# VHH binders against Ribonuclease 3 (rnc): the designs that were tried, part 34

Target 1, 276 residues: Ribonuclease 3 (rnc), of Chlorobium luteolum (q3b6l3)
Amino acid sequence: MEPLWHKLSALPFFSSRPEKWEGSGAPPSLTAFIRSLFKGKALSLELYATALTHRSMVHDTTAPEITRSNQRLEFLGDSVLGLIISEYLYRRFPEGTEGELSSYRAKIVNGKSLAGFARNLDLGIHLIIGESADQQRIRTSTSTLADAFEALTGAIYLDRGLDAVREFIEEQIIDSPAFEAMVSTENNHKSRLIEHTQSHQLPPPVYTVLSEEGAEHEKTFTIEVSCNGRRLGRGTALRKKDAEQLAAEEAMGALERALTGDVAEDTPAPEETGRG
Key: E = the ipSAE of ESMFold2; O = the ipSAE of OpenDDE; V2 = 0.75 times the mean of E and O plus 0.25 times the DockQ between their complexes.

## First folded at step 20 (VHH; framework vhh_7b2m_4)

Design cc2 (from bb3 with Y105F; at its last look DockQ between E and O 0.37; V2 from the best seeds 0.00; counts 0 for: pae E 2.2 > 2)
Fold by OpenDDE, look of step 20:
Structure cc2 (fold): chain B 276 residues (1-276), chain A 118 residues (1-118)
Amino acid sequence: as target 1 above (276 residues)
Amino acid sequence: EVQLVESGGGLVQAGGSLRLSCAASGFTFSDYAVGWYRQAPGKQRVVVASIYSGGKTKYPDSVKGRFTISRDNAKNTVYLQMNSLKPEDTAVYYCAREIWSGRFFDHWGQGTQVTVSS
């Protein structure tokens, strides 16, 4: 029995240029695309082709040999994505609450977001779609693209394991500009600051309680955060944890400004007006 | 037990080369990313190279073009070829098992000293 891949590659649509290729030159062949994902190591081409096979191919009269679509791989890929993203978030945000982590995951692992990542990868042009189906609609469909991304993730897992999935997700999701926006919340500033200091080979930030004011039931905490002996931020709140987050937020703002060259001139310390 | 043992460190002149080795045991080596880290006196430990199980590599700009990480899965060994060494490269070098290459690690060795003289 000829491998499924050989049957698929013989189909006329594998040689056809997608109508809306905006790139300079011909879109890569499906084989080239698959190979490009893993720098030429031995890949199960059949598995990846299945991941890119839309359900419209099943019972297509022009390809009766195609009996499987990407739906099973989608199912597996959904679980794999959930695990991998959860693992990343857990490690990335050591102070994140369950609720926060779940919220981040929900923002990342949903149909709209996944379709966005699929579009960045130009996954739509590589989909294998039945001839009788609306090609353009399916290739641009949010649900179709999301499903294909999940299926592709599932295929990577089966072929190369979790480390390969991490590599793929790092490139396609974690390193994307959209990801940072998705995980940006009011309560993750401490984690962001730690990551920033680590990435720039700085010592970890140190939090110092400057003052505790008020009655036992209404204490206000003022906390300062410093790095390498330099004050970066200050925060005041009713809870110590909240004050720390505020301090970290200020610190991150200052660091971001420093990177963009908008160094706000240190407002000179108010001159002690000498008591005449 | 997961073990990582570094070797190949020593004294080298500026502009010289050194090759570090890390022997891994106690886990399925081929399933994990591996990285090299270094820690200079008074500084934090930082990544200098990482390699995925599939062979993709990552380098910070400070060592890009000079250092090369590679792995031999048959020998359960990761290598760091260091060329054009500078005094600033002086540090204890550590091998680590990674979860997310270059981002997170769960085990590392005892380290090997690399000293680059001017």
Scores: ipSAE 0.487, ipTM 0.818, lowest interface PAE 1.0, mean pLDDT 84
Fold by ESMFold2, look of step 20:
Structure cc2 (fold): chain B 276 residues (1-276), chain A 118 residues (1-118)
Amino acid sequence: as target 1 above (276 residues)
Amino acid sequence: EVQLVESGGGLVQAGGSLRLSCAASGFTFSDYAVGWYRQAPGKQRVVVASIYSGGKTKYPDSVKGRFTISRDNAKNTVYLQMNSLKPEDTAVYYCAREIWSGRFFDHWGQGTQVTVSS
């Protein structure tokens, strides 16, 4: 019986489509990419090919032999990644409270962060996507990239076990330049947003109260922040200052996503901006 | 039970070489990182080499290029080749099972003495 990997590697849609590839020639083959993940030989290349197979392939009439996508591996990988990151945080920060550890884990293992790590690996160019699907949109999608990173983690776990996952996560997440920022106690997002606008020679952020609801001593404030005429974030909290920090946090997330080349398909255009 | 048994220590002249071995039993060896640590009297135990189950190695600058860790998963054995030995390398050397290579460990052996004379 011919391995599924051999069938997948021969299909005409394996070539890279994204322009984010640094070289001027064709990107590395999928086989070369999978081999670059480990120095030792993988037990089953089909696991890794499956981890890179988008759900659009399952019903693609041009490749009826491909019957599964990365969704089950993503399900497994989500749990494996959570376990491994929790284990690291627990041992790394022995004085950390449960709340602090939970906050760090949430920053590391969310869709935005995982898509960033996936982009650092150029996973988008290695995705196996149905021929009739919108290749460029899917290859750059935050959710698609995050799912692929989790699925890859699941595949590593099944193929090589937890120590191989630790090795992979150390290289891709823990040793990444951004890791210390993710586990810092910094929580003044308003200051970060001001620094961002100044460094890019933009007008200062503008905070506006959208609503103020509830009885005295339990009022809820919803606040929106705008930068350079763009609405970037909203926050809701019992204290105005806390709502402003939450709005700034969302705005910083949106700006960081834009700087990493994320594609937003349904971002609304500004309307009636002169009345702000 | 988890067991780690070091061997190969001894007395050696500065500039010489030794090869330490560690026999592992009581666990699935290929599922773990393993490392070599050393402790001089009155000092803390410090890592001198570590290796993930898949073969990726890590060394502190003080031994990089002189020490080489390797593993044989079929024999459940980890080795430390120590070349160009210096008197400052004198210590008890311990084999350890690691969680996150070179960062945390949960079991270690009895140790083997390495003495480098000048």
Scores: ipSAE 0.416, ipTM 0.797, lowest interface PAE 2.2, mean pLDDT 80
ESMFold2 (binder alone), look of step 20: mean pLDDT 82; pTM 0.820

Design cc3 (from bb3 with I99V; at its last look DockQ between E and O 0.46; V2 from the best seeds 0.41)
Fold by ESMFold2, look of step 20:
Structure cc3 (fold): chain B 276 residues (1-276), chain A 118 residues (1-118)
Amino acid sequence: as target 1 above (276 residues)
Amino acid sequence: EVQLVESGGGLVQAGGSLRLSCAASGFTFSDYAVGWYRQAPGKQRVVVASIYSGGKTKYPDSVKGRFTISRDNAKNTVYLQMNSLKPEDTAVYYCAREVWSGRFYDHWGQGTQVTVSS
């Protein structure tokens, strides 16, 4: 191992058999945790150990040769995480505005959220913290945990590249139960409709404003959605986005009825023009 | 130019096995996730296996335990081992370059036909 890893491994925290372990098996070790990130692959243990090294170690008189903490990796990891989350959101919500995408990203990559993901990973028990520092306070600190998550992301990037970061972020963030709540899907019918067209290699849905009625400060919008030349749904609302969502909802209903054997209509009949 | 060339398709009896191969060129293969998709006539194209560049795999429930994706980054090749084949597996199988394994792809090949009889 490199000199840094050897020095860190000599600290009591890294012992594979701590004196007072009360469990029926061997205690978790930092090496086992790091190796679990990408099973069966050679990993730079020193890099990941640095990602888990709190700045309190830089001033620790027990290990004066440790001159770097995770701060530089956190700096890099912040940018990498932002890029990877932005890439996912861009592809996941192809009709999302830049403002909507930015809002989602802010909810995902803020300190409170990242600390939560770090806790799910039990990252606090793997932190390397200076002996004189308040161990319990630091290991549970929101900012410390968020910084460590970012630093770990930076380490993964340097060691294995962006696809490995995507793998890690998918497992820890995107597939988590909390993620869908952070990116609320109030527009899910529009998203389902675009997913349908993409799955079938069809052109994207086309939304057309059929009418705008009412006083100029209180207009209502009627919008129709068509897919591949077929009119599938119509919605009316005070805002264009709401009317589009209603149109998409009707379109998805029509598609679901066709899937279950119901007959989809070529053109919806307006209720005002019907006889009987 | 990105190229993905599938091979190994053909006719096989129900319960049998088949191994598909995909030769990749025109990009740094080890930087990308790759996957296998299939499409039966009149049906949507769906993922049946995907693999991150580091080797982690994903499968839908319909093929889990029967299909195995693997990759050889040194040979720029991805494989799909298909066991216990059923007539419902009949489709054109496509190799695809992915961003976010099993979620998004940006290139695919011409496909190879797999037909499961009886």
Scores: ipSAE 0.509, ipTM 0.836, lowest interface PAE 1.7, mean pLDDT 81
Fold by OpenDDE, look of step 20:
Structure cc3 (fold): chain B 276 residues (1-276), chain A 118 residues (1-118)
Amino acid sequence: as target 1 above (276 residues)
Amino acid sequence: EVQLVESGGGLVQAGGSLRLSCAASGFTFSDYAVGWYRQAPGKQRVVVASIYSGGKTKYPDSVKGRFTISRDNAKNTVYLQMNSLKPEDTAVYYCAREVWSGRFYDHWGQGTQVTVSS
């Protein structure tokens, strides 16, 4: 029995240029695309072709030999994505609550977001779609693209294991500009600050309680955060943890301003008006 | 037990070259990313190179074009070829097992001293 890949490669649509390729050259062949994902290591081309096979190919009269679509791989890929993203978030945000981590995951692993990542990868042009189907609609469909991304992730897992999936997800999701926006919340400033200091080869930030004021039931905490002996931010809140986050937020703001060159001039310390 | 043992450190003149080795044991080497890190006196430990299980590599700009990480899965060994060494490269160099290359690690070696003289 000829491998599924050989049957697929013989189909006329494998040689056809997508109508709306806006790139400066011919879109890569499906084989070239698959190979480009893993720098030349032995790949199960059949598995990846299956990941890119839309359900419309099943029972297509022009390709009766195609009996499988990407749906099973999508199922597996959904679970794999969930695991990998969860692991990343768990490590990335050591102070993140379960609720926060779940919220981040939900923002990342959903149909709209995954379709966005699929579009960045130009996955739509590589989909294998039945001839009787609406090609343009399917290639641009949010659900179709999301499903294909999941299926591709599932295929990578089966072929190369979890580390390969980490590599893929790092490149396609974590390093994307969209990802940072998705994980940006009011409560992750401490984690952001740690990452910032690490990335710039700075010592870890140090949090110091400056004051505790109020009755036992209504204590207000003022906390300062410093790095390498330099004060970066201050925060005040009813809970120590919240005060730390506020301090970290201020610190991150200051650091970001410093990077953009908008160094707010240190407002001179108010001159002690001498008591005449 | 997971073990990482670095070797190949020493004294070298500026502009010189050095090759570090890290021998791994106690785990399936081929399934893990591995990285090289360095720590200079009074500074934090920082990544200098990472290699995925699949062979993809990552470098910070500070060493890009001068350092090359490679792995031999048959020998359970990762290498760091360091060329065009500078005094600023003086540090203790560590090998680490990584979960996410260049981002997260779970085991370290004992380190090897690299000193670059001017």
Scores: ipSAE 0.272, ipTM 0.701, lowest interface PAE 1.5, mean pLDDT 83
ESMFold2 (binder alone), look of step 20: mean pLDDT 83; pTM 0.833

Design cc4 (from bb3 with R103K; at its last look DockQ between E and O 0.46; V2 from the best seeds 0.00; counts 0 for: pae E 4.8 > 2)
Fold by ESMFold2, look of step 20:
Structure cc4 (fold): chain B 276 residues (1-276), chain A 118 residues (1-118)
Amino acid sequence: as target 1 above (276 residues)
Amino acid sequence: EVQLVESGGGLVQAGGSLRLSCAASGFTFSDYAVGWYRQAPGKQRVVVASIYSGGKTKYPDSVKGRFTISRDNAKNTVYLQMNSLKPEDTAVYYCAREIWSGKFYDHWGQGTQVTVSS
C-alpha cells in the first residue's frame, strides 16, 4: 500500500497555506509543524498526517486515494489521554478521593478544554479538510479541534510510545496556566504546599501528629507540617485530614510572608579556615 | 526484573569532574524517562537531572550548567557528567526509572558514592 503522506503531499493544498488564512504571517508547513513536536527527531509523517485528516476528506473527489480520516486515531487517543491524565492525577493528589480525581479529569479532558489546548497549538490551520467542506467553520469547530488533539495523542503513542505522550501532555496540558486553574482550589492548601516544594525541587512536606486529646467523639488532632527540615505550620481539628489542611494553610502563609517580606541577604564573615 | 546499576562514583577533588553511568536491564529502556538523584547523609533524595526518551532534559538550578545527563539507547545506559564539583555535591547518587521526568519514579538503583574533597 502507498504511504498516505506521499499521496497527500502530491495534492496542491498540502503544499500551501489553508484557504482564507487570516492570521499573522504564513502558516508553517505541515512537515515543519509535525517535526516541531519532537525537536526535529525523525517521525512517521504519514501517521501524523492521518491524525490531522478530517472526516470530510474521506471520498473527497480531489483525493480519492484517501480512505481514512483521524477517527480511528481519535478513538485510540481518547483512551491514551485518559490513561496519562489519570496517572498524573493519581500521583499528584495521593490523598484525593476517586470523586475528586474524576472531577479534575473531567475538567481537563472534555471537548471544550481539549479544543482550547488544540488552539494553543494553532492546530486548526494544519487540519486536512475536504475541498467541498466549509473550511473555516470546521477549522474552528470545538469538536473538530478536540478530535484532532486526541488523534494527535494517538499518533504520538503509536509512533513513540507512552513516554513521548507524557512529554507532549506535560508541555501542552500540565504545564499550561489552564491546567493549574482546573486543579487549584482556594481551600486545598496541602496541594499548594506540594506544588511549592516541587517548584523549588525540595522534598515533599512531612505531616506529623503531635497530639490527640479528648474523648473519642470529641477527640482533636494536632498536626504539624515540616519541609526541608523546617517546621512551617500546625493545625488542630476533629479529623486528621482537616488538621493537615490547617497546618498546610499556616505553612503557605509563612512561605508567602518569607517570599514577600524577606530581609536583604546578610551573610556573616566567611570562616577563615577552608572547607573540611 | 527491572534493574538499574550505577557505577563511576569515587573520591574527587573540588573543581574536578566525574562521569556516572547507569546500566539498565529488564525493560524497554528507550520507552522510559530516566533520572539521577542524590542523597546526602541525613537528607532526603532529590533529583539532579532527568531525561525523557525523546531527549528533553531537566535540571535544578543548583546543578544547571555543571551537570549534564545523556542517554545511549543502543547500550541501555544513562550518564551523568558532573563538572566543577563542590564538597556540597558529596552524596550517594541513584539512577531511577521515571514515569514523569523529574516528577514521579518507580524503580531505583542501589547507588554509587561520590565524595568531593577540598
Scores: ipSAE 0.159, ipTM 0.631, lowest interface PAE 4.8, mean pLDDT 80
Fold by OpenDDE, look of step 20:
Structure cc4 (fold): chain B 276 residues (1-276), chain A 118 residues (1-118)
Amino acid sequence: as target 1 above (276 residues)
Amino acid sequence: EVQLVESGGGLVQAGGSLRLSCAASGFTFSDYAVGWYRQAPGKQRVVVASIYSGGKTKYPDSVKGRFTISRDNAKNTVYLQMNSLKPEDTAVYYCAREIWSGKFYDHWGQGTQVTVSS
């Protein structure tokens, strides 16, 4: 029995140049694309071809040999993406709450975002679509692209394991400009500060409670954050954790200003108006 | 038990070369990324090279073009070829099992001393 891949490669749509490739070069063949995803090791081409096979191919009269689409791989890929992104977020944000981590994951692992990542990869041009189907609509569809990205992730997992998935997701999601925007929330200032200090080979930030004021039920916490003995920020809140975040936010603002050269002039300490 | 054992460190003159080896045991070596890290006196530990299970490599700019990481899955060994060594490369070098290449690790060896003399 000829491998499914040989049958697929013989289909006219594998040879047809997708229309307006505005890129300076001819779009890579499906085989070349698959091979480009991973350097050096033999890939299951059939598995990856399945990941790129749209459901419209199932029962296509021009390709009766194709009985499977990417739906099963999509199912698996969804779970794999969830795990891998969760693992990354857990490690990336050690101070992140469950709620924050879940929120980040939801921003990253959804149909719109995944379709965006798929578009960056030009995944649409590599989809295998039935001849009777609306080719252009399907190739540009948000749901189709998201499904294909999930399916591709599932295929990578089955073929090469979790480390290969990490490699793929790092390149396609983590290193994307969109990722930083998705995880930049008002509530992760502590994590940002830790990352900043680590990246600059500085000691970890130290949080100090300066004061606790008010009745037991209405305590206000003032917290200062310092790095290498230098005060970076201060925050006040009803909860210690919130005060820490505020302190970290101020610190990050100060550090960012220092990097951009906008040294806010030290507002002179208000002159003690001597009581005459 | 996961074990990583570094070897190949020593004294070398500036401009010289050294090859480090890390022997891994206690886990499926081929399923993990592996990295080399170094720690100079009074400084933080920093990544100098990382390699995915599939062979993709990463380097910081400080060692790019001079250091090469490679792996032999049959021998459960990762290598670091260091060329054009500088006094600034003096450090204890550690091998690590990585979760996300060059970003996170869960195990490392005892380290091997590399000293580059001017």
Scores: ipSAE 0.699, ipTM 0.893, lowest interface PAE 0.7, mean pLDDT 85
ESMFold2 (binder alone), look of step 20: mean pLDDT 82; pTM 0.825

## First folded at step 21 (VHH; framework vhh_7b2m_4)

Design dd1 (from bb3 with S30R D61N K64E; at its last look DockQ between E and O 0.34; V2 from the best seeds 0.00; counts 0 for: pae E 2.5 > 2)
Fold by ESMFold2, look of step 21:
Structure dd1 (fold): chain B 276 residues (1-276), chain A 118 residues (1-118)
Amino acid sequence: as target 1 above (276 residues)
Amino acid sequence: EVQLVESGGGLVQAGGSLRLSCAASGFTFRDYAVGWYRQAPGKQRVVVASIYSGGKTKYPNSVEGRFTISRDNAKNTVYLQMNSLKPEDTAVYYCAREIWSGRFYDHWGQGTQVTVSS
């Protein structure tokens, strides 16, 4: 039997000819797109073509020989993407709690986010969709695009292994303009600390100004926070409010270590050493 | 056991060239990114070149254009070609197995000294 890719390339809707693509300009061929992923080193073209094949092609009367869509690759790719993103977050945020890491992962592997990454790749124009299906609706659907991104990840894994997936994910997700926004947290550590003390029936946090130094227009405040008689955090900033948030951030870190490890009571606030 | 053994360091005049080699064993070399790091006296260890298993390379601005990383999967070896060397390049150079090229590593060798004199 002829390979699936050769059969698919004969179909007109993924041709580079403009009459089959009603958008502006001519889209690149599917082969050119696949080879661009790793500078032309993808040798399993049929695998990638399958990753880009929407379920509407299965049982399409104009192409009865096509029996598989990207659904099995999406299934595999979901697990691979989860593993790789989790690995990155674990190493990137060594002080992050499980809850924080899970929140970051959910923002990154969210269907809307994955569809956005798929749009940055122009995946929609490379999808292989049944001739009788609603082409424009499917090519722009959030779920279709997210599934295709996951299926592509699965194909990369099968073809080239995990390091290639890391390369792909770095380029498409980690280095994307939106990534930093996805991994930010609410910067209100004072509120988190208050909630912690209330949940454990402890006295409220106490903030103490240790020093204020410098000229009036360059004044720096150093503030320490204590909880239940223990000094837990210290922060320095140009505004008292900001120094308090930094102190609370350190305090939350110290409390999280104590709850998950063998750290004794009366843990001193970590001393911040110079940067540079 | 994962092993990384650097070689090719030494004393070289400013403007000269050196080629470092790193022989890897104890793991499936083709499945990992690898990189070269250096540590100058009194400084932290920093990456100078990294390469994914598929061949994509990364360099910091300070060495871009002067250093070239390459790998030979048949020999389980990674190389660093260093050209136009400057006294500022004087450091111990380490080969590392990486998880996420140029970002994280989990093993490194014992290092090889590179000294660039005027």
Scores: ipSAE 0.407, ipTM 0.799, lowest interface PAE 2.5, mean pLDDT 80
Fold by OpenDDE, look of step 21:
Structure dd1 (fold): chain B 276 residues (1-276), chain A 118 residues (1-118)
Amino acid sequence: as target 1 above (276 residues)
Amino acid sequence: EVQLVESGGGLVQAGGSLRLSCAASGFTFRDYAVGWYRQAPGKQRVVVASIYSGGKTKYPNSVEGRFTISRDNAKNTVYLQMNSLKPEDTAVYYCAREIWSGRFYDHWGQGTQVTVSS
């Protein structure tokens, strides 16, 4: 158990001496971590330290000077996250219904998801936890990590404003592979493809009707989607809109495979075992 | 009313440089991301640079290393330094107030023409 004084000494407001982190393997000081999050532009280190202070510190007899935990910032951060994610979803999915948008938000802004994002940041190792508390349990706890992520978001909002929160959330949530999965539905592949092309500074996808077949009451549409002159996908359906979505889905699948390096090994055609 | 006014466009030879300016008014400039976009004839408008309120910048590969976006909050102005210009950089350049840097915008300027001759 790292002594409480070590944790406190990592805080700029408790440490008069910048501890030179000489050790190659030791987690960066809390100050270094906070600075790394904002490229050194953090205005209030105390605020961010508070965001990372677990409630167990408030009752820790070894640190009576600590009277505040991250709970208030968590409260604020919850609201800020809700707003920012809602704003993003609203803009990303202009055809999205209220129900769809709410569903996406719920998938993104929940304890499990937020804890996941917190883990990606290694937020657990930076938590300030009381000595009497179960350190390992708390650092790995889904609820604790989610709360810390919210609190951190709240701190960013208070320190730097909404645009800074957007920057943070873009990096931590929007650009995460998990995010696309969360907002993926059978009917939003076109939107996903647009976002993908935009994020990679590519021209927008172009949909082309290749064929319309069948009787007027039973028409089948085949649509191809291309980007920058390259075919990405094809879809066939009874409605143009559905065919477009299918085409976009195929395109996204191909793009995702290309990113993950999973080159479908051309399974060599089974050698025709000669009829002996 | 939110206003964005671009300036600094013109005719330049290939390999030359231009610096565009965008003067913002009618909102708290320091609280918003801002971006530069361009639209060539017959083409879609595309982002060429974006900057968050905190100074983080984004560029597409097509202009990376040649273009630099910067901002002066005291002057409510965003700049685009364009170096090593190419004929393919010919377009109308627009400044935008952004909500999510490089992703969404809610206000545009009138644009300024940039022409790069071979």
Scores: ipSAE 0.842, ipTM 0.948, lowest interface PAE 0.5, mean pLDDT 85
ESMFold2 (binder alone), look of step 21: mean pLDDT 82; pTM 0.828

